# VHH binders against Phosphatase IMPL1, chloroplastic (IMPL1), part 13

Target 1, 311 residues: Phosphatase IMPL1, chloroplastic (IMPL1), of Arabidopsis thaliana (Mouse-ear cress) (q94f00)
Amino acid sequence: VLSEVSDQTRYPRIGAKTTGTISPAHLLEVVELAAKTGAEVVMEAVNKPRNITYKGLSDLVTDTDKASEAAILEVVKKNFSDHLILGEEGGIIGDSSSDYLWCIDPLDGTTNFAHGYPSFAVSVGVLYRGNPAAASVVEFVGGPMCWNTRTFSATAGGGALCNGQKIHVSKTDAVERALLITGFGYEHDDAWSTNMELFKEFTDVSRGVRRLGAAAVDMCHVALGIAESYWEYRLKPWDMAAGVLIVEEAGGAVTRMDGGKFSVFDRSVLVSNGVLHPKLLERIAPATENLKSKGIDFSLWFKPEDYHTEL
Key: E = the ipSAE of ESMFold2; O = the ipSAE of OpenDDE; V2 = 0.75 times the mean of E and O plus 0.25 times the DockQ between their complexes.

## First folded at step 4 (VHH)

Design a24 (from h05 with Y33R; framework vhh_8h63_2; at its last look DockQ between E and O 0.12; V2 from the best seeds 0.00; counts 0 for: pae E 11.9 > 2, placed apart)
Fold by ESMFold2, look of step 5:
Structure a24 (fold): chain B 311 residues (1-311), chain A 119 residues (1-119)
Amino acid sequence: as target 1 above (311 residues)
Amino acid sequence: ELQLVESGGGLVQAGGSLTVSCAASGFTVSSNRMGWSRQAPGKERELVAGIYSGGSTYYADTVKGRFTISRDNAKNTLYLQMNSLKPEDTAMYYCARDYSKGWYPFDYWGQGTQVTVSG
């Protein structure tokens, strides 16, 4: 117990210190409703035929993504008409004077969804002045002929839940006994190559490294304690905002891959059960510093210029 | 309304240079994976250059070293600088966006601008 407390105070907290003028319970209620409403749209599509033309499959994916986003936006706008929304399709929507920014991924794991591979999610996070305040991820599990969901949620300071039950990261204290997760973007540049080497090296020293294909799901698995860590370069704010809060509220650690204090607008993320975080950084941080020396840009991105933050 | 409008095409002599442009509206170029493709008569479209939302670029082998993709985020405009042009570069050039969130890359196209290389 004492080592767990000591380890969890080692890295700066990334969640908001307050939910502002909206109570934690109210914000959680709306973020969960938004994620579940988007997931209802996705659920209607999980059993549609996939043995069709590539164009037809692409239309299924894009139609589902758009419909999920529309359903989520309706919930947010009905409850908070002046909040700012960072959406993939329309960029920034809403009042830029708001302290609240919603980061929405209406279908995380698009390739998995297209193939019917059971690892994708709807991810909804809301920031207060740049820091995650509330989050929900609805994960699809089971796969063809037995689709199901489970709902992860968190508020800053309120702990993390899965289907209403409190969850915690694992207690694993050696990399040799850890199950790790990473992901790879479609950009085949130096960051991608570096992560291929990290993948190779960690496979040699851990119990395995998974590449499952949905960032929000991967972070929820760390929060649930069934995996010990997840890292990836170049995720967007909507891929990360919910998952990082859920990990932190489950007792985990969240940093950039160089070990610095994480913001949702950063271009790298490392989450873990906390105990393993320094050991993982011993390899990951130097690799990330090497990328910086090659001129790879790690400055904040997708941050609205006039959105007020305390970053 | 989402639009991609290409311009700057024309007739050019072999060995010459040409810049084509793509003005985007309804979305932000810097937030998207963008690219240039081309289609010669009777051929399928082929991707010739791309730029990731993070700024990294890539090129087809047939144009590498001769073509440069770039963007001007303030003007919300994508460019393709084409040098050392050859007759086989003759094609309709299309600006493209990854609209399907990476599932179906470059699934949104402009109307195109014709590039014709003589000699």
Scores: ipSAE 0.000, ipTM 0.307, lowest interface PAE 11.9, mean pLDDT 87
Fold by OpenDDE, look of step 5:
Structure a24 (fold): chain B 311 residues (1-311), chain A 119 residues (1-119)
Amino acid sequence: as target 1 above (311 residues)
Amino acid sequence: ELQLVESGGGLVQAGGSLTVSCAASGFTVSSNRMGWSRQAPGKERELVAGIYSGGSTYYADTVKGRFTISRDNAKNTLYLQMNSLKPEDTAMYYCARDYSKGWYPFDYWGQGTQVTVSG
């Protein structure tokens, strides 16, 4: 495998070229506030005892998720009452005539949250005509008795930040020296099986493949440079909208798993430090094409009806 | 214990209508994202319709305009109204709590209900 230098022209940029009539700074301010507000709700819940019945735990997760989303929505609606919202729990709220679509995951990594295992996050992204314009992810780190948060944020063309400091993807140019990340959905279908094979293959040829359980966190780790790549099938827009922008603005690459141009409404995503992207696609793309050949659906999904996009 | 019980399946002629139901226990349907999936013989399971906790809905392209997902909060029951049924709609229909990340090991707790559409 020939080592290739990351070229910004190799893969189409996914970030919005403009933020329309709203300044990038204002969007960033609101998206950060929204994510923070949601994270405060989650923080209160994360310290609650976990020694409860199965139903009780389920209720805790559900209630926390809904409460976080409600808190986020309140911030968004207070600042932008006419914007469209796509929340994991609440679904579509607002007028589809808006150029702005907020993609909200109020609690990414619910399994981890339930167990008190680190690696979950609040993820808020805002699209302008279908392209990510601003993003904030509040990652929960540490664990029981030592919970803390790390905040990622980005605007299209403005770079990526962690706790207010500029971050960049790694420069690792060999897969054998790379730490990779992947995730799995709940459906044990052909895509799941295919990804399991990819997991096996990359585990063999890399320093390791992590399965953390929170897409937003995974992408932020790539942006932070502590991992070299993340990929997953069947993620939803609210899982990806913030993370992909943060990765891109950190200097990374974002595509579909077949190597095609990515939209937050796609059913596959591959992010990397850019340098490794071609090498990763050598294995990932054929596997993905095979799924397509079998008739597995890779059409856009969860795109609000009549929402205008320039994809 | 969490449970989903599907019912209402049966044999129907092409062009006919059928409503399947899913009674939930152990959790509140209106507080969760719910959905219907189906699996035809020799095919993979596919999402048919979903409803967010907020009430908005989404559908597969193959059923848009023909199927309607709804819920009765008082009965804690999910429904799928199927109109203009086609032979291609023949499948086992499953109700599920739709978790994107698989919060529960099993999102499908029902045995499903068979829908057969004769041509």
Scores: ipSAE 0.157, ipTM 0.654, lowest interface PAE 2.3, mean pLDDT 90
Fold by ESMFold2-Fast, scan of step 4:
Structure a24 (fold): chain B 311 residues (1-311), chain A 119 residues (1-119)
Amino acid sequence: as target 1 above (311 residues)
Amino acid sequence: ELQLVESGGGLVQAGGSLTVSCAASGFTVSSNRMGWSRQAPGKERELVAGIYSGGSTYYADTVKGRFTISRDNAKNTLYLQMNSLKPEDTAMYYCARDYSKGWYPFDYWGQGTQVTVSG
C-alpha cells in the first residue's frame, strides 16, 4: 500500500533474532540489576564537592567511573562468569569465545556529571553474536538539591519500558516540527566541522537542535518520544549498545549516518522516530559520504579481536 | 600539571622498526586507558593503538599485526613498538590519556614525536 504505513520497518532491525540458551527475561533481569547497581554508586557521588581546577574534577570523574564500573562488573560476573565484557574504563574481561558481550558505560556524560548538570547516565547493554539482546539505561535528572533517576530498559523483540511503562517514539512527520539532538567529539577534524554545519542547517529548519552531552540519554529521549532524532560521529560501543536497542524497541529506526545497516562497532549513528528517518538522511547521508571521500576512516572499531559476530 | 612527553621518533627506512615512548607525570598510566594517535601532513589525526587500564589492547586496522602498545608501570611510561614500517606510517605521533567521552577525551600535553619512514 503506502510507504508511510511501513516506515518503521523500512530499515534493517539491529536487535538479536535469538538470545541462545539464556532467555531475554533473564538477560533483562541482570542488565537492569547491573545498571541500577552502577547508578547507586554514581548517586553517592552527585553531591561531592566540585573543585574548579581540572585536576580536582578529573579525579572525581575517574574515581566515580571506576567505582561504578567495578560495581557493574561484580553483578555481571556473579550471574554470568563466562561472558565477555567490554568496559569503557577497564577494557576487555572474560572469555572471547563467548557469544555474549556486555558493553558497559559506567558514567555517560562525564562533563555534565563534573558540573552537576542533570544529563548523565549509567548504560549497560548485552550483545548476542554482535547484535543487541537486552539493555538498561539509568538517567540522572533534577540536578543539585533534587537528584532523581529514570530507568529505561528493552529486550530484542520485547519492546521498551521507562519506569515499568511501555514507551514509543513520537509520530512527528515533519522536520520543521521536530526537536533534534546531536553531539560532538572534542577533536576538531573534518567530522567535527561537518557536524557543526549539520547542526547549523538543522537548527535553521527544525524547532531546535539540543547538545546535551550524554549519548545514552539522547537516545532514550528519542525512544520516549520527547525528541525526534539523535545523530553523532565517532561514538564507541559502550556509548551506543543499550540506547540503540531501546530506540528500536520503542518503534524507532537505527542506521549509520550514511543510511547503511548499523552495528555497535560503527563510527556513526542516526536514530529517529522512523517517520523522519528518510528526510534526515537526505542531508546527513551526503555529508557523511563527503567525509569518506576526504579519507575519514569509518571502519569498525573497539570490536574485541576474537569476538564472534554475525555482522 | 598532568603531562605526557613523547620521544623516540626519527628517520627509519621502510621495513625497519622503531619504538616511541611517552613519559607521564601527575597520574599513573596503569590506572588509565591510554592511547597513541598520529597525524600526517594534510591528513586527519587517527587513533592507532590503545591499552585499557586492565591491560587489554586495541589497534586500528592500518597497523594491526605490525604495532604493539605496552606500558612500564615502574617508569610510568607508555610505548609503541612499530615493526615493518611503511612510508604511509610517516606522521607526528601523540600519546594521550583517553577519556573517550566528554571533557576532552584526548589530552595531548607534548609536541609529539616525529616518525619519518623513507623508501
Scores: ipSAE 0.230, ipTM 0.634, lowest interface PAE 5.2, mean pLDDT 88
ESMFold2 (binder alone), look of step 5: mean pLDDT 79; pTM 0.796

Design a26 (from h05 with G35S G50V D98G; framework vhh_8h63_2; at its last look DockQ between E and O 0.01; V2 from the best seeds 0.00; counts 0 for: pae E 11.0 > 2, placed apart)
Fold by ESMFold2-Fast, scan of step 4:
Structure a26 (fold): chain B 311 residues (1-311), chain A 119 residues (1-119)
Amino acid sequence: as target 1 above (311 residues)
Amino acid sequence: ELQLVESGGGLVQAGGSLTVSCAASGFTVSSNYMSWSRQAPGKERELVAVIYSGGSTYYADTVKGRFTISRDNAKNTLYLQMNSLKPEDTAMYYCARGYSKGWYPFDYWGQGTQVTVSG
């Protein structure tokens, strides 16, 4: 059968139901231009010498990150001077009364970039009243000697594309046939140890769990159907805003790791091909509730103070 | 070498004020986003405040309106001004570069400075 059905109907959709006065097509045009412009900055840096000192590598990463963000900001501001922007490096910029919030990660997977490992991306998402409206992620592939990119994009209700072609999540319906992805923060705390336990459990029952190191790439791989799920604690809005829309528009499901309705301002995300989502939550949701019971804060974060949301 | 050194902690009475400082060497605080985090006894490390390279700030709800993050570019130093202190603010306070992205091993953290609030 060529028709695909997502189990997405079991979980609330996160994409914006309307984009207000700006069409989804116009938002898509600008989000793609912004991500492409940032990616051109990153591409200029992929073959620069990697200094063996930590300071030298750190400077290259920081300089590339800032230059990419500046390039993205110029595109957004030129097209929508009155929109609100949340960038990882620059923070909150623009009109706090705007319904449109641009969430920008100018270089996702900075450790991978520093080592020349081919798993990093430029990620640009735009929200309308707190809900993802349009998204683009430019993924870096190949690695040293053969660098290239592929571009992911989506609009709310418009489906997801990779290099202009429609994409869909996988049809895998059993965890024992699934390839899963997770990530870990730098802190070795209760959330870290809990996710290490989940990593161990899921490695034992699936085809394996990958730790690739770039959230936007990980979510795009779920949307592309080459992995079945990705989950991680303590991601920020710029880590998630684009990738979650691309997954949902590819037919996937998006929730918090406790199974609740997801917002880009939440501190946990579980994305999947939809079909496996309930099976994954059977293990992940109790672990996440246990963390809450231990006093781990999962309240919303990094939402601009004056930004109006329909969450 | 990149280094962060916190100072200014100590014992304060509930309702009092205290400023902790973080001196940076080997890089410029104004060209990086910087953060303050704290770890209370028996609790997880909590992000308290962020100042972005552009100067905008973020505060955890627990400290919003009471704490202010700032930097002095000439002294290459990050500050956290803490007002209306509560016993619940008792923690080791850490300064960091790159907290939002976790550029480990390229992120830099200080050793921390202890703040104890009595009363």
Scores: ipSAE 0.317, ipTM 0.683, lowest interface PAE 5.2, mean pLDDT 88
Fold by OpenDDE, look of step 5:
Structure a26 (fold): chain B 311 residues (1-311), chain A 119 residues (1-119)
Amino acid sequence: as target 1 above (311 residues)
Amino acid sequence: ELQLVESGGGLVQAGGSLTVSCAASGFTVSSNYMSWSRQAPGKERELVAVIYSGGSTYYADTVKGRFTISRDNAKNTLYLQMNSLKPEDTAMYYCARGYSKGWYPFDYWGQGTQVTVSG
């Protein structure tokens, strides 16, 4: 086991080297405000009755998701009218000539939200030329009768914060002592099956693998040091942009699941506390390569056309 | 009741064009994340194109520049215009409704429409 070398030395950094003409502080301020504003919308909805018809519940989720995104968009547009936006619901908004791309998940963990299960978040990240520059995730914690939030934030090179306090990944150096997290998409294909096998394998050799249901939350838990790793196939940029920066700035490692350099436009992600990253890749990378060999697409996706990137 | 019904498939020569349609009922196409996928014999189903509720679109690299996903709100119908068809495009084409992530990601599928491209 290689001595605790900063994961930053082992894997390429994904965070933006610069924030361009906008200061990191100003980006952080706006991204935090945007996430908070979305979270306020979600908080208003979180206490609504869940004992409604299936359609009613679906509508609640949809309405909350859309309303949160709209609220976030208003904040972003008010401060940066010329920036490009990639939202889960609204898609691409703005001019692709912008160096700044906002990746927005207004409600990550909609299933959990629908059921009142405490694992969902508002996730807002901003990229500079394709690399995460600032991020904020507002996690909803507690549950019915005791809902609360905690806020994660980061700037590239500025460290990661939770509720304004500096956070760090764990130093756990053994998989058998690690709590791991994974997620599953809704397509039950080869990637799903592969990840199920990984889930089984890691469940066997670790202290456990959680399936929380919200990618942004999962990554923030790694950044907070209460979990050692998270991986998932086929997440979208809005699912990952904020969380990956927060993990990296907390001292963790971020790669593709084949061990390659990560982009928010990739179709796989592995984050960890850094120390365990090589060990995790020993299992995850071959499985991922096998999928590639079968012709499963791992090319970049959901990258806006003509958006300038320095990936 | 939610339903998706594809149509418009058929046999077309390589280099030809074809438009497949997906008529939706029970929900509004323009308010949802809609997609086309295709499945060739012996292969896994693959995503072909997506249209956001906001109107933005995504295409797989294999069809980029050749296929166009669109919708008619008045008809509550999803379309896939396929140009410059290749034999490799031969597949059953499915439309699906879902959110990009969340409550209804790809939760409803049509029965599919067969597209065959002859070389």
Scores: ipSAE 0.029, ipTM 0.378, lowest interface PAE 4.0, mean pLDDT 91
Fold by ESMFold2, look of step 5:
Structure a26 (fold): chain B 311 residues (1-311), chain A 119 residues (1-119)
Amino acid sequence: as target 1 above (311 residues)
Amino acid sequence: ELQLVESGGGLVQAGGSLTVSCAASGFTVSSNYMSWSRQAPGKERELVAVIYSGGSTYYADTVKGRFTISRDNAKNTLYLQMNSLKPEDTAMYYCARGYSKGWYPFDYWGQGTQVTVSG
């Protein structure tokens, strides 16, 4: 959504200016097919028993994750044999000279998947020269005896959709009326402790803070307008690439948690309905600056060495 | 009207090959994940092969390397090529459409086509 009117309060856009040599429609079609194909692998597994040995459950999760990734990779390679791919399970594959980098999370929310808790997704984003160009997230909803999916998608400048229908962030303009979301990593370090304090503080002043366990889902809920914001430290590119574009194309704001311009390779993300973004940063940005002063590393990470970017 | 019609079953000698087909109407095969399952007398129905919307495939261990699932988008038809057939492959073969509601990932099934492998 380009604007001719300059406004200093607007946050820099994070999506690509163009989809490059591949048309927006073609790139979106392949991204959607890739995410759908991975989700079909996951759908076959959602009704399998979970009351088995822990090793058996771990194998189910791992096998599903790997099968979903393999299915997604086949779609991408069949359509774009020279694109670079950054997959959670498969690492870095492809031609480093490509302007296109696919960031794939074949099963976002693995703990939820393991328990049959209905908040997990397949997330596929593709970057053009370092910036998100197209995205699709297939969210699993309903739960045991009632599993269903819905598909979120976006192209840079093309808006955001859920099941083909345009979506927009909420218009909620006060934190006191906001439903917020965050997540926590497994390590109980300084970033974790800081976010626990943020969680406590925002619970006091908002309608509530959810900890649902799937980053791509959380961002899609902001894009859909049913929650107002999501933040988390130390997510990886495959956790964020699709969701951030979907939020931005739904009219939301995307920054680092220090308020700076977001890159998919950053170690923090704050997404919101836009209206609330400055008020959320009033608390979140100082907390993040304090972590930096303690020596916590927020430099870019997981960027492939030779991948060309315009960051 | 939504329909799945299997055909191409029959009697074949062990070691032989057979192709079964599933003609679909009322929906697009390439826009759905599709499967073949089989049920031998006195046994539970078992998943044999899946083809996903993107073209990726899955095979049960008992048929991997011998069976190939494919589709013809122009004819809106799903196929199962069965090679190196064994008497244990004798079963009614069912085509199904993938669906994500309730406990069952497949919401519509054909009537089946019988494959009999003589030993």
Scores: ipSAE 0.007, ipTM 0.417, lowest interface PAE 11.0, mean pLDDT 88
ESMFold2 (binder alone), look of step 5: mean pLDDT 83; pTM 0.835

Design a28 (framework vhh_podentamig1)
Fold by ESMFold2-Fast, scan of step 4:
Structure a28 (fold): chain B 311 residues (1-311), chain A 118 residues (1-118)
Amino acid sequence: as target 1 above (311 residues)
Amino acid sequence: EVQLVESGGGLVQPGRSLTLSCAASGFTVSSNYYGWYRQAPGKQRELVAAIYSGSTLYADSVKGRFTISRDNAKNSIYLQMNSLRPEDTALYYCARGYSKGWYPFDYWGQGTQVTVSS
């Protein structure tokens, strides 16, 4: 039967198959409250004066990041006092014996936030035994004089929502009609130069490649169907945990950039609308294998030492 | 006053080892992202190693030879440099910051010179 064949998952699902003793709905309620609470802190700061001195601007970003993180941590600890938390700003908090790991990015796209450029977000994901269980991303849109937000959410097996409405990846089936997204780290090594070459090559054969500067936003745009793919080397768990689940639950595909099964602790991610995934891997996977042959480290990272996973 | 002060540099023969130290004051090291950068004359500043909450990152050119660590009790960050090569000659900087954006490190030390020569 053709319908059964066409409906099968082509790439391994990354979302948690179970959430243990805490229901997906309960995890979703808390992840949404946490992301919303952090976003309220960020919204209070979007119209603060941008000091022309580097020190003043750096302090605004740092203060906003720390205040957003504190607000998110309070929500998580109030609801689940025994859960493990990995926050970019605060490090690791809690007991590593917990099956639940919260991956928090209190302000994704700090450079964009600093400039008032409308591409930044608050991102909160929770993993169950290493696999994404629930996620929420609050995206900031509009920019100066017209700031607003939209909220993305997902649970493993529950589908993806934007402002309470079901969302799905695009049906675009040709690279020449695709809008693609990538990002770059601050390190200028072989991975950076390889991705610059991929950016050049894909720009030439697609409708364009964007570099927007906020990984969680980039992944949510794929899930929303307004872009077809996002890839980047060397993202950290807090960059990816929420966005990858939202993409998968919107019907997209998530793999490492070598095409292998993705985990939040991997050092590369390729998300897409599914249909284009094999076409993208035709170029991206050989480039990634070449980096491995040059000694680039793609081992797991930022996994708390005693955190037990079913990866 | 927030400060990072590097030490431990010097002149060494190829194949030898050095340990660089970075002493932090005005803040605690346990709560932030830390890195070691290096810059040779006429070249761009290069990230060598970084540490965040027990996880580490290394540049491909130093992988397997260099080790970054921290001692929270001494409020210090270290870079253990093994099997040194002439191309490791550079001014080495300690930095504190975030892992994101164009300004991931918001505090820099003055640097310590490492020269690898026979």
Scores: ipSAE 0.011, ipTM 0.370, lowest interface PAE 8.5, mean pLDDT 85

Design a30 (framework vhh_3k1k_2)
Fold by ESMFold2-Fast, scan of step 4:
Structure a30 (fold): chain B 311 residues (1-311), chain A 120 residues (1-120)
Amino acid sequence: as target 1 above (311 residues)
Amino acid sequence: QVQLVESGGALVQPGGSLRLSCAASGFTVSSNYMRWYRQAPGKEREWVAGIYSGSGSTSYEDSVKGRFTISRDDARNTVYLQMNSLKPEDTAVYYCARGYSKGWYPFDYWGQGTQVTVSS
């Protein structure tokens, strides 16, 4: 059965319709401060020596990730002591009866950070009753000898900004003229194999597919209009919560990879400039349905027990 | 708050079996991607097995497929690694980690490890 839609290029919005007793402006101030504070910790570490031994390199990554997380947590707790927080590795802190859930990735793109490759970020999103309410992503650019940052932010219904300027998705209307992005998990299962085939197929028909290694950066690049789409299987809420709101508020579309209504607790995401979304789903949705038929689990995950959602 | 404690490491003969346990506190294992890694003397640490949140989908390094099984007990907040048909090359310190599915070394937290020795 075909769904009745009045606008075939517009998908159901995922952003929170209200933010309860806390204003969108106040949520924005705190997500921006939290992301900036975490990014300051990461910036202090970008030029530290990269010890080639596993222990030395892993210690640098782990220490930086933990210090960034601690800095972000301090900002959130100081401003909203009763809110629920979901950290990068699924750590849950606070009151499960809270309508506000903070999804924090203190260092997205840890492999890139470890190598000094300029594609990593600090990502902070806050949900109201399961729906993205405000977001900020601090992207690291330049790389060795010229490190800098670029700050993205959004509120539900408020639009998206990059360094204080309003941004919008591209108007590219043909896959042949599109620059696409995807990512792959470390686990090489049927979802990985399926996405490798999608990578091959889309590489053939587009201007190219990038595998940059930081989901928050990838989504912000779609929002900025320098890429047309990003998709990936098995992303966690902290990978997606900020980036999906920034894409939607920049005028983009956000769905599951089967075309269904997205929540940050879903195991797949397709973001795009909107115009290309139906064309991308022509290939991606059947592949995703085939994975379901093979027994791959796409049920919601990492939703804190007893957290109330209006998905 | 967050703690991982491994146990079960022992000396075992080739062909034997051993079960490792990883007791977690301060977070819920069923809500997290959990992994086992190992590090043999003089070698880099390598991934062995993983179990995803929710349904508990599992993945394994090729050399252990069919011999090792990762599982969890949500009521006890514990992750297990059942090791069968052990070989001398399985000798290593085994680590439990609260893991991340993108990137090579993305871990927020590791346990202290448990020594497994496979010899005559």
Scores: ipSAE 0.000, ipTM 0.271, lowest interface PAE 11.1, mean pLDDT 87

